# VHH binders against Protein AAR2 homolog: the designs that were tried, part 39

Target 1, 357 residues: Protein AAR2 homolog, of Caenorhabditis elegans (q09305)
Amino acid sequence: MGGALPPEIVDYMYRNGAFLLFLGFPQASEFGIDYKSWKTGEKFMGLKMIPPGVHFVYCSIKSAPRIGFFHNFKAGEILVKKWNTESETFEDEEVPTDQISEKKRQLKNMDSSLAPYPYENYRSWYGLTDFITADTVERIHPILGRITSQAELVSLETEFMENAEKEHKDSHFRNRVDRENPVRTRFTDQHGLPIMKIREGYEIRFQDIPPLTVSQNRVGIEYSDRLYRLLRALGGDWKQLLAEMQIAFVCFLQGQVFEGFEQWKRIIHLMSCCPNSLGSEKELFMSFIRVLFFQLKECPTDFFVDIVSRDNFLTTTLSMLFANVRDSAHAGDDLKKKTAQFKQYLTNQFKWDFNCD
Key: E = the ipSAE of ESMFold2; O = the ipSAE of OpenDDE; V2 = 0.75 times the mean of E and O plus 0.25 times the DockQ between their complexes.

## First folded at step 18 (VHH; framework vhh_7yz9_2)

Design w2 (from v5 with G109D; at its last look DockQ between E and O 0.01; V2 from the best seeds 0.00; counts 0 for: pae O 11.2 > 2, off the site)
Fold by OpenDDE, look of step 18:
Structure w2 (fold): chain B 357 residues (1-357), chain A 121 residues (1-121)
Amino acid sequence: as target 1 above (357 residues)
Amino acid sequence: QWQLVESGGGLVQAGGSLRLSCTASGFTFSSHHMGWYRQTAGNEREWVAFISYSGSTYYADSVEGRFTISRDNAKNTVYLQMNSLKPEDTAVYYCAAGDSWFYDESEMDYWGQGTPVTVSS
């Protein structure tokens, strides 16, 4: 029984919650925040009573990809977005400081056009994002773009040309196809198709996982060195690794971003192959299991069935985790117990088999 | 074994101040949300204040502006600074820790034994 928020909390959020004005968004379109989405009506102008913290807002119009953004809302904050019909995206609308008071007054008149934050889903959302900080969002969120299910792609050729133009503002671009230079540099794949990449500034800035250092003498799967390098890259804060795992998961689940799923898998795989760090990074692993457990628990069964049916990644990778924890001399009893419970839960809930052949 | 130990309770005059402390052991303090609750005889436990893992703070209306919740992860301690105390604040104050949901009392995983606070008129 998802315990109803105490009345005091509801009242508190009514008074101190943030607002998102989303102006000009078309009717009969999908709009969502965190775990809840709905079809917009004619009067839809945004959201009210948003609890302070990181949220994921997303929307989609007919025949268009889902687009969204992460935002760390402050208490009483008024965030204003404007839908651009031509570009089919949202733009920031700055509210001058001197107009904030007026905007607040206007909100009272707009109350019927503002949807309340769905607090029935807040528990789930909070549990899924509790490691995500403002810094995490700043680090990972696209600089120029949005979280989009369809990445903005540019051909290498186009990028090359654009860069050349930037560098040679004054000089006749050697790469312009003219009578003297009839051959254009083309980047094509083996099939003759243009090589495409995510345009700079529009990419989700996930942390790269360090590559394996080929040591001929390494017996077995041991990625502890990679983990430590990754942690260093994250400023020595293991919580940021889990935060990234959570963002990746949200990008995948709510944002419908495939790269989110890939990063999520990469992180899980890395964490599952570090038997030598199970003692030294106990807190990380304890929390990792918790995060993963919650992610799997909160996801619809159908969602994972599809994923698992296509890719035995989870069962195989988690089998490694379970075996490594079980067999580790460094893992404490508490970690072993928690992992065993997690294994049992997955076995019971999803009927997964974790027997390492 | 996990433990939450409250301290700092006592008798204080109306308008006075108290600072409650709760020290945690046996679990990862930094990954848990912490809350203060209070209960009077014959009544249900009341939520007072909450501080999330990320440091976000929340207060009941009855204590907002008077009470401040804070945490020191290095000391595994959560604090409740109570100012401008009123007789109505008289209760046993309980420290709680939770991992998943911080606003629901039923979802709190760990509870202290409580420290009594008495505010005299």
Scores: ipSAE 0.006, ipTM 0.265, lowest interface PAE 11.2, mean pLDDT 85
Fold by ESMFold2, look of step 18:
Structure w2 (fold): chain B 357 residues (1-357), chain A 121 residues (1-121)
Amino acid sequence: as target 1 above (357 residues)
Amino acid sequence: QWQLVESGGGLVQAGGSLRLSCTASGFTFSSHHMGWYRQTAGNEREWVAFISYSGSTYYADSVEGRFTISRDNAKNTVYLQMNSLKPEDTAVYYCAAGDSWFYDESEMDYWGQGTPVTVSS
């Protein structure tokens, strides 16, 4: 109970802020938005004064894995989620256009049950998500599920059998005897364990990184063709690549989903191995350095030490980036200066050694 | 001026029981959720139990089934009945009150001075 928010900010957020009604959520459970989470009390029914833009909302009951979603809030928007105690997840509840006035009246009666958005974290959050748009969220967000480490898994054999059953639903007779298949290696790994995947519709729809094109004449590591194919798949919009890097990081940082960390690493590795692109894709690489710098700067120290820096991925991969920029005849002075500053920051803050020449 | 005053702490043998109480003054008790926290020297304070203004109760896993929180709005008092005490329950126990959407320690408005509890083996 320190000082209040500045009155001009309070008035702005009151008039322009969005609402999240989070109905029926159990008490003494975790609820959070962006950088902040709490243990819910009886009074809590949602949030008010949410700044327009992209936010990540998440919850967890009884120490279960977090369940979360991204949403791009419009000014004054009223988003309604209803908790289903039996399924232990939330359901979307759309507010029909002809019911907006009634819902706004309900909001006035509920005001004391709506907690304000945690203003102190917003600048940092915006910097972590500033490339993410509503279209980015719609493209990447799971169709059927939510952002969670507790993904719906299915074996390749089970999925194959389910698809075969759907395809042959009207078959006149079913063969009852298992047909012989001398080797069924497509359903097990080299250790004989079932190969598992996420059930269709529940995966986070990260963009696939294009595979290497076969070349017998390549001398060094050069992934510019992979980068160009990826950018083409994104409609030529390099900002969408950085938006995905930001979503992947948030999925790992706040959503506790390890696939987000893997996609984040895949993007950094790709970007670090494109020496032929450093001139033509100047704005992308300049922005990439800014995005990565901010992610590492805003990363909690225990999270960084225990997870992000543990396996030398960043030191090894960024050493390649720094060498490629330093040695490029086509990289502009701005990019060379920015990468040198970034290298110096990492060396000073984390005592990393990038001089492996 | 508001106050929360804990009482009922002391020394007990393992397996024994204690009943803590916390009496409030200077604010509207019935509109606040109440909690008990505990702290061992050199460690972070940890939550023990919450009770909502309507009487719903919640417990930390380490005490569930052994501790019972209750409230008497007519007396402006919250209680913690501690049964089957273990040496690891030894701590200073704090009463807290909040009128917030959240039970977190940072959301509590009022704190007691604490009452020590020692459980001998």
Scores: ipSAE 0.543, ipTM 0.812, lowest interface PAE 1.3, mean pLDDT 84
ESMFold2 (binder alone), look of step 18: mean pLDDT 85; pTM 0.861

Design w3 (from u7 with G109N; at its last look DockQ between E and O 0.03; V2 from the best seeds 0.00; counts 0 for: pae E 15.5 > 2, off the site)
Fold by ESMFold2, look of step 18:
Structure w3 (fold): chain B 357 residues (1-357), chain A 121 residues (1-121)
Amino acid sequence: as target 1 above (357 residues)
Amino acid sequence: QWQLVESGGGLVQAGGSLRLSCTASGFTFSSYHMGWYRQTAGNEREWVAFISHSGSTYYADSVEGRFTISRDNAKNTVYLQMNSLKPEDTAVYYCAAGDSWFYDESEMNYWGQGTPVTVSS
């Protein structure tokens, strides 16, 4: 249930919550955090009472695509962003240690210009982000850009010229020709259009899902080797896989970035096809089911109908998960019970039929 | 404002029966799953029984065969019929409502204030 918090909780959060100063941002534009956005007014300068943890902050000038970032707020943290009108994005600003006291005094005097964090949505937000950590954000977040559907594209020719200038400051620039395949030295596709890629440092750094390997003895669908290789790439930390599943979903849901939806689907598919791992990776699978359940439950109805349920991906993929858990000799009773509850939810809520027999 | 109010607790001799009731208001009862939980002093709350919004029932091993959960959506009420009571069943019993199919206590949205049950030997 949403609504007003008790006064003693509000006082506690005011004293212990984090701040975001978003300076110079135009009025009559969109600014948001997590599930809530506003049209900005003349006096808007940021947010107060932000609970510690990971949040997604975003903005949009008029009808432009959203730009945003994840940040792990510490208790009492003061985060400052300044809007740059020329570049139409924001820049980070550190608060020098000798200015912390001045900033705290400024915050008290600015209270009417700071909107409180919308606690009505916090429980739902935590359920969608509870595995995401500062390390997750550091690994995935673009190095130079922000999370946005507005791609920072560069042609292969432009990138080549820029790299050549870096490497050969005083040298005469020349096009590079592949001596092995001289007729293949082109910067255009088969239709004469420039070949485009994301500018270095601007991509969202989703983890690659390892490819299937060739095996003479592969019988049926079994991705446990892919799961193992992925977990090793994540430093052996299975929670980071679920954190990536959560950040991918938020990137799509709130950041409006389609690549997040594709990564989300890839992770679900991988997890649904690992029958040999259901015993040894019990906590990962238990947590995966909870994460996916909450994502599907919290998905807005129009978003779900129009995008998430358009094809048979979930029904087909989760049928494999349910069959694998049902038939496993190694899956524990708790995993089988949680999976059966999830299956019943999906059947009742969405009228999906998982009886593939 | 939502509310869950338990009633029906009390003192009963071992082998006896009690029926607990929990009446809901302030949310659409028929859309929520309901559960019963119990707690003794100094211990974590433990799950007892769960009934989905559509009427499917599940029980903890310690009470299966002795306890029956049911719901009456017209009265916004969930019940726990407790038969063959043992001294080990002595606890404060809580009603809870949730919108997930998981019945771990962390997954429940709304909680009642509890009703005490004492089973004498």
Scores: ipSAE 0.000, ipTM 0.253, lowest interface PAE 15.5, mean pLDDT 80
Fold by OpenDDE, look of step 18:
Structure w3 (fold): chain B 357 residues (1-357), chain A 121 residues (1-121)
Amino acid sequence: as target 1 above (357 residues)
Amino acid sequence: QWQLVESGGGLVQAGGSLRLSCTASGFTFSSYHMGWYRQTAGNEREWVAFISHSGSTYYADSVEGRFTISRDNAKNTVYLQMNSLKPEDTAVYYCAAGDSWFYDESEMNYWGQGTPVTVSS
């Protein structure tokens, strides 16, 4: 009976759980939270009984990209979003403090229009996000934008012009360059196309992984220095690295964000190439294996097959990890055992071959 | 090896207070939810209080308003402040750690040996 909340807990969460009002969202559209999505009905107005903590809310309408956001819900919190039909996005609706009580009363009348948080999936969600903190969300979440499967892009030229206009508020910059009225293109690629970037403030703010320092004398793949630099950049908290790995994975899996997948791969690759850190950062690596194991375990098989078929990244990279752990004089017996078990699991489950040629 | 060690149990008069402590070792404390359970002779273990890894607290109806669960991640310790104790609160109190949202006993990963609390009339 492992998946259901006891009745008393359900009641508790009804009374003390958080609410998400999502007003004006069109019917027959996809709405989701964490590991569960569904098609909205005519009466859909949001969610109830949301457990406190970090959640990922996402939605999509027909012929539009999936958009979403991370939020750290507090107990009893009422978060209000309003769907904007024109912009095809959601906007924050501020609830004045003096109206909170009234809103709470209204929730009782709206109960039939609020979907309960899908607790049957919460265990999976928790397992996938247990390192993510409010600080992590604050650090990584776009400042102005949303988690979107289609990033808002701007040309370098446009950005340049906009910045120029900001600096010269008083000067009527006559030469406004936009997509509809391009005057000139200063920044083009090799094909003559405008160079595009994610608009400032709309980017997922993943931590940059430090570049390789060219040392002519380094034998083999050893990225421990990069790892330590990264950890420093994360305030010396290795848990934030795993948190970022988890956010990246969620962005990819639920958000359908390609950059999430890329960051996820980058982190795994880095972690797989640090044999000299296997002793000094034992806890990180133990947890890393756990996180990765859980991600792969919870990932739909079809989804994973698609990923692997397109990119041999995982098999190659994990082969390095397994070899490095096996051959490391710094790795403890517990890490070696755990890694060996993980390897065996993947071999059995996915029929992967980890033999390093 | 993981370990949960409870302390602070004892005899107290009705209306009195006790503070239980549970110190964890051998696992990443900050990544786990912590719970207190209690069991009387001949009865099933019952859930008392729960604190999530993020600090959210939950209480059984029978102890709400009287008990407070808290945690100190720096000390790998979870606490249960028990105020206004009643004879009905007499039980062996167990500390548990879990990596699941579910409060069911079966969902807990680690258990302490328990500390007895006796509330006299």
Scores: ipSAE 0.006, ipTM 0.233, lowest interface PAE 12.7, mean pLDDT 85
ESMFold2 (binder alone), look of step 18: mean pLDDT 85; pTM 0.857

Design w4 (from u7 with G109D; at its last look DockQ between E and O 0.05; V2 from the best seeds 0.00; counts 0 for: pae E 15.3 > 2, off the site)
Fold by ESMFold2, look of step 18:
Structure w4 (fold): chain B 357 residues (1-357), chain A 121 residues (1-121)
Amino acid sequence: as target 1 above (357 residues)
Amino acid sequence: QWQLVESGGGLVQAGGSLRLSCTASGFTFSSYHMGWYRQTAGNEREWVAFISHSGSTYYADSVEGRFTISRDNAKNTVYLQMNSLKPEDTAVYYCAAGDSWFYDESEMDYWGQGTPVTVSS
């Protein structure tokens, strides 16, 4: 276990760190930030000494699946959340600017009810989140819900009926029935089961990976056009692609959300199949390797065995990356060296077999 | 203020052994990866061995099977056991610490002053 921070650093962060005040949070539940969680008692009111930057805050009520959110804390920020027992989620509460000084005084009187941010894990957390910005969080975070493995699902039929009822709201022509195409196959899959989707506004807003463009002169596996289209959709900012990879991984690892795992895999697959981009996008690929390294380093062993390694995705996909970099006329020596070191790490740490030429 | 202090260098006959030590202070040793590097006159510094914060070890091809890196987090110390030494192993050996998995010199945050090792034929 990491040791205690020096008292002078603790005092500095208490004066300059952010606060999360959480009103009405149920006792005897799990509440956490980043890598650390606590079982809540009667007096738990929130967190103190939160360093500026992106953090993932989460809870599990009476062993229920986790519910969480990302937030980019500013220095000295006071974030207030209120637990709503009926909706079983968080509500935001604004602190007016002219009340900040008084609120800070109140927070000092509540010091024993505020858990400190666990600084022993901060360096590791920074390595998992350092590309994420406030704009990244705003773009990806669900509008209506929170990050949770309990998806807000609705059948296509139910959603259609709810929308029809809403469209006729405030109309004297309620209950109109015009079934032009009542075929049940529009609302069922190939086995006759209801087609389900995430209710609008509750999805994690991951960027779509562009489809492969048909090319009559295509040779081998080459996804550079998909990569460039994705980068264009991100405003030309390759750091936002890695930020999304980091959010996806945290959603999976700490939020326990399977869609995060799927997006994480999609990004890794894309990045591993772009041999023509290895020269022009050197900084992106160097940073991608570092990001993936930190993510794999932080996987708990049981989680890794049970989920990450089961289908050979990483070994198959990264074998392609390693071969593409090794054989590239475009990649510089530093990228080739970095990928070789990463390959050696994976071979030794996980005993993976990369028997491709 | 951080510090890395190497010791254990010296003169040895070919085929002999030496044990290098590097003691750290001024940073959280158990959170850092540690490496050994060596440099001969007029050449760039060469990676020799690396040990992660969790104890995983890696070696350059030229020393694999002959050198062993280890760490003792309770003593804030990393070791390099060098066996079956060759004249080609003659160099100044440096201890380094970083929080990155990668062995490159540019990934290391802290460096020792070096300890000379001479292997006579």
Scores: ipSAE 0.000, ipTM 0.285, lowest interface PAE 15.3, mean pLDDT 80
Fold by OpenDDE, look of step 18:
Structure w4 (fold): chain B 357 residues (1-357), chain A 121 residues (1-121)
Amino acid sequence: as target 1 above (357 residues)
Amino acid sequence: QWQLVESGGGLVQAGGSLRLSCTASGFTFSSYHMGWYRQTAGNEREWVAFISHSGSTYYADSVEGRFTISRDNAKNTVYLQMNSLKPEDTAVYYCAAGDSWFYDESEMDYWGQGTPVTVSS
């Protein structure tokens, strides 16, 4: 029974809570923060009593994709967003420093229009995001746009033209179809469809996992070198890897972003194939198991059943992890124990079979 | 085998200070959240302070501003600096470690044996 937060913690967060004003958002639309979403009423103007830290806010209107953002709320912070009906997105509204006091006063009058942060879900949220820092959000969050279930796509052709226009502000765009250049450069796939990519600046900036180095002499699956390269790319902070895993998971679970799921899988796969790192990166692996355990524990069973039924990724990949840990001479007893417990939990809870044929 | 060993408890006058230490062994300390709890005779254990594996700190209202929790991962030790002690702070203080959930006492994985703190009037 996931025990409720101690009252003292709730009170603490209440006193230090932040505010999100979300103005102009349509009624009868989905609005959510972290693990809780609801339909908005006519008087909805935002949220109150948001505990300091990283949160994920998301919303969707009828027949539109879910959009959201990560934000690191400070104690007592007032974040103001304005819904744009035309663009069907939200925009930042800057509050001048001299108006902050007035805004705070106004909040008192708006209290009935502000929904309280759902503290009943805070435990789950905190557990799922405890490695995510402000730096992580800054690193991964799209520079432009939002976390969206439907990526903003642009054709390579369009991008090419736009870039050409930027470079040649002063010169007649040579890429105009004229008598001298009758053929427009088109980027099409094998089916004749335009090649599409996520528009620059709108992509979730997940860290690329380094490719396999072709070593003809490598016996078995060993990705420790890739792991170390990845860690280096993350500034040598293994916690940022787990933070990214958590962000990816949230993007998938709450943001309904497929790329989040893909990155999540990539990370799990990499971590499961590093038997030579189990000793040297003990702390990472201990925490990795914890993070993954919590993710699987907190997710609805139906959610994973659908995923696993379609893709045996988790069962296969975790089988490798379990075998590697079990058979490792470098893995400590504590890691072996934790992994064994995790395996047992999954077997009992989901009836998964981890026997590596 | 895992172990949490508290130290630093004792008798102190009201208004005085104590520093409690808890040294961990047998598990990956840096991956765990650490908490201090206290219990008086006949009462339930009370949460006092918490520090996450990432260093975030939380305090009960009764000790906020007076107590400071900190950790040294290199020494596998968590500390509780207690200032401006009151008779009401008299209790056995317990160190705890949790992996999955750090705010719920029931979710703590490891517990110390406790160190007594007595604050005289």
Scores: ipSAE 0.008, ipTM 0.270, lowest interface PAE 11.0, mean pLDDT 84
ESMFold2 (binder alone), look of step 18: mean pLDDT 85; pTM 0.858

Design w5 (from w3 with D99N; at its last look DockQ between E and O 0.01; V2 from the best seeds 0.00; counts 0 for: pae E 18.1 > 2, off the site)
Fold by OpenDDE, look of step 19:
Formats: sequence, C-alpha cells, structure tokens
Structure w5 (fold): chain B 357 residues (1-357), chain A 121 residues (1-121)
Amino acid sequence: as target 1 above (357 residues)
Amino acid sequence: QWQLVESGGGLVQAGGSLRLSCTASGFTFSSYHMGWYRQTAGNEREWVAFISHSGSTYYADSVEGRFTISRDNAKNTVYLQMNSLKPEDTAVYYCAAGNSWFYDESEMNYWGQGTPVTVSS
C-alpha cells in the first residue's frame, strides 16, 4: 500500500489517529518516525494521523548522536514532547485527562504545523515490528532517558561515590582522602583506565541469554536448553523473543545503537544452534525465518553490505541454521521448504555462499 | 506557471567569490522557504543552505562561515553569497522552493534549472 491513502481512510485517520507534538524542536535537524526521517523546517511542530500501535521516534541535532524512544500510541492519543536545548534532549509533557479536549481544539488550530504520518512506509514498519507489543516496549525500554546511539557512561568510581553519598547524607567523609582513608577507592581495568558502564536506568533492558551449562558434553552445537530457559524467562511466550529481536533490529537500524546489533546477533546465533528444537518449536522457527527475511529484505543494500563486511557472523551463523534445518529429522517439510527458499533468496540477492560444508 | 530562474554562476578562481540569484514567479514567494542545492557529476544532490519564510538561515557544515543565504521578498529573489570558494565547491547549483514541514530535497515543490559554478585551483 505504498501509495496515497484513500480519502476515506485519510478522514478516518484524521479523526482517530494519534498525535505527536514536538515542541521547540530545532530547525534543520533530523526528525524521524519508524522507517522515515526528515530535516525539519520552520512549520514543523509534530505529526498527525499516527496509526495506533508501537512506533519508534528518533531525532538528531546536527551531528549529535541519535536519540529516540518507542511508544505504543493509542487511537486519538496526544503525546507531547518538548525539546530542551540545554540538555539536548526531549522531555515529556503530560496532558491531563481533563485537558485533552482543549488540547484537541488546539491541535485543530495547529493542523498546518503537523505533518502527516508517512503511510508509504507503514507497511514496511508493520512488517518489521509486528511482534512488538506494549508489554515488550515496557519491558525493554530504558527506565530513564532514551534510546541513544551514544550511551551515557559513568565510571564505577563515580557511581560508587554517588551511591555512597545517597546512603550517607551526612558522611561527606568517605570521599575525602584523609588520614583515616588514605586511599581513594578506584575501579580501574588492567590498563589502569576507569571502568565505565551505562548509567543505571539508561540501559536498554534486553533479556539476557542464558549461558551455556558446563555439563553439556554434547558433541556439536546444541543450544536447545538455552532456548528453553530463555523462553521461560520470557514467560513462555515465544513471540516475545521475536519481538525482542525486532526491537533490537530497530534499535540498530534506526537508533544506530550498537547494543541493538549485538542483541540481534545473539538471538540469531541462538536460534541457529537449536536443531533439537526445530520440531517442538516449529511455529517459532517459521516465524523467526519470516522475521529475519523481512529484516534483511527491508534493509538498504548498502547497510547490509556494511554489516556483512564488518562481521562474517551472519553468513556463518545462517549457514549453521540452514544445515541444521536441512539435516534435521524433526523439522517439518514446511520449515525445510521455507528455509530453503530463504537460503536461495540470500544466495541470489547477496551472492552469499552457504554450501561451506 | 511557476518558475525559478538561477543566475550568477560561472568560473572563478579558488579563494574568489560569487553571488547566485534565484528569481521566483508563479507562486507566493513569501510563504515558501528557499534553499540551495548543488550537484556534481556522478554524485547525489546535496543540501547547501536554507532560508525559512521568516528569514532563519541554515547551512551545511561544508559551507558554514563561507556562504550566506538571503532573500528579498519584494523582488521574489533568494541569493547565495559564496565567499572563499574552493575547488570542492564546483557543482551545478539549484534553487528550490518548499512550503512543507521539511527541508528535504523530496519535499521541495519547485526547482530551478541550475547554474554551473566552477572553481579553478
């Protein structure tokens, strides 16, 4: 549906679509939603006719790192963000329920300053995020801050000091090198550099993939046990695994977040190393292939080339997947067929060779 | 019918200056933001500068401090003063007009035919 919405749908979305106000956003800066970004002009104050569901909004001022957020928009919802020039971030502005009607009236007056949601990209976005739910966003989204390509890092020492200050409001003493405390607690690596971590609350809360258990004397790569532990951690809902895969991918693709890429790879690797689960988790694997196929298909060719050039991970990992599915006694014919088609597509599109037995 | 006509291009030595002009007709000039783009052979068109309808100016990093965009609404004309020109500035320069929310090339309503600028070393 890459064309202009039919007039009747436009009217519907005008009435029932969500709104995003982005107040004080600087001109000539990058603003994006889902699969499309723009350089903002003077008239820009936000978006209208946003379809209900999960969306990813992101922005970048000049050459600054990209920052963004996921949001599950409800029908008719008005989300208001305010750009803070000093902090170079956006802040939430709450709209009380009793003011919604007034706000809607204001929106009518602001209609000329609101850009329509880019529906030409909606199909692509939907395909990239169809497993992501409100619960997924709540689970994974940073508690504080935003999804950023440059994570706010803090030294362990600083964190330690801050925490100590919080616990001991009165004891200014511990941070002072005095006769009683001649040595400042320092957290350094083997090279003497401060150990840095993402500040608490600002991390993307990806689900940890369970480690290998030492007792697995199994000949070959078999991670089915790890998969099942992961699924249990996700409440037994395999769709949440794929949702996380999709969020990770969006964080990487649109958010330019390296951690998203890493999580994406971890998930793909895990899924590619579970030959014993191919029968019992058929629906998961069928959907996994679909999700991965769509991700790779929708990626710009240049982007994909860059990914592959930087890391042979994808080719190697997918080779394992293809081999495992092909050789599996538990994999159904439908999964085998789908996987074979996927393999063929990648071979044709990217000229990858997966036949390295 | 709307029209954008660029002028002022030509050959100039490195370190020299040129002033480009773009005259608009057939639309309400004052309600449009105006921009300059440039394109070299084999490359994509790149944004150079914008001036909003209210007169706010923005520049690409590559030309910041060297180029100045301005407009005269009474004359329906936008200007690009180019100082300290470099060989890298050699391109066909295009004037564009837009009235949407965005300054992207695809969001421009009207385009000129372009004026060539050649900066010799």
Scores: ipSAE 0.793, ipTM 0.909, lowest interface PAE 0.4, mean pLDDT 89
Fold by ESMFold2, look of step 18:
Structure w5 (fold): chain B 357 residues (1-357), chain A 121 residues (1-121)
Amino acid sequence: as target 1 above (357 residues)
Amino acid sequence: QWQLVESGGGLVQAGGSLRLSCTASGFTFSSYHMGWYRQTAGNEREWVAFISHSGSTYYADSVEGRFTISRDNAKNTVYLQMNSLKPEDTAVYYCAAGNSWFYDESEMNYWGQGTPVTVSS
């Protein structure tokens, strides 16, 4: 095996790792998983020895933007995707439970066409995705489309006409159109261009960050109410907030989807402005610091310099976080220590100047 | 003992043509995909063209329509026909062979020593 691992570990992973069959994908095109991508050759039909857990699989033909998907692999799972040249995307092919043994026999005949998972960065990948679960993927992943910067757009006029056609074919028993008070739907912006939106079912289903509530007695920047409302929307599970932060980062890092970067920034900004929550949400904030530290530490240098650190967002926003934790009467000593270590790391490694100290 | 030997490089005026050859020995040529790469001083090596063991061909955008890769398994040789040459095509051209799942430079098993091509104005 090209993994440079002990033979007994390689054999265990071969027997227990998952498979991805990626059939019919054009040669000389980009295919990747997690941190690694390649230009496909004639021999390539998929991957073997994929460690159980969440992975991001992506591809690009010609000069098209990447398209990809998250999948939570079970041990020994066989996932089959077939490329559809007409639609320029991949389709799911289910392997029924009673056919799994037969499919595994077919895999032995294909073994030389299956490349091994690239283990060299797996520990780092796990650290970037360790909060993501199967439920996280199901909640966030587009229903119809894939993770891509290629937006599936529709004009408001086209969507309106499609909805009207569907309702007509469904038969309505009463037409209650009020012609004396017609509601004019605006189909163009102030410059005469069609108003465009992402077609339903194709959006990455990032959680909306709740808006600020208006309060005349509120002083300073305090977003704890927004945090609590967001946590309620996530079923009270703070780990799902960090999982979304991790998915958002991967969508930007590997999926090249700018919306992921924006969601990542929104989450960091929210978390940095919750001084009243630093005691009651200790585990969330401790884990948030670890997640962010790891994302910044493991980020490729060119990506980090050119994109992530380009503006003052991180220095400005983390200055608020550091000041809030330092000055909190409610934050525990371990959170204060972890945050101070994180601040020192960023100052030393990136020579960042934080406003709070 | 494997070997890849490029030949056919030289000096040519813009708009001219050259045919590069790469002859292989020491491995089963027909089982390997072949590629041409090029490199200018101070820059990373870039791919130019690939040909699969079954004869499918692929080209970088910068050369498509001008360059043609082909192979002759009986002679253990891969060719690069370069037409309509431009000064920007000036580089050292390298032949490579691989039997991996991927065409990437890092996945190639064998490399030639290179043949220089200079295209003058």
Scores: ipSAE 0.564, ipTM 0.831, lowest interface PAE 1.3, mean pLDDT 84
ESMFold2 (binder alone), look of step 18: mean pLDDT 86; pTM 0.865
OpenDDE, look of step 18: ipSAE 0.596; ipTM 0.835
ESMFold2, look of step 19: ipSAE 0.000; ipTM 0.198
ESMFold2 (binder alone), look of step 19: mean pLDDT 85; pTM 0.866

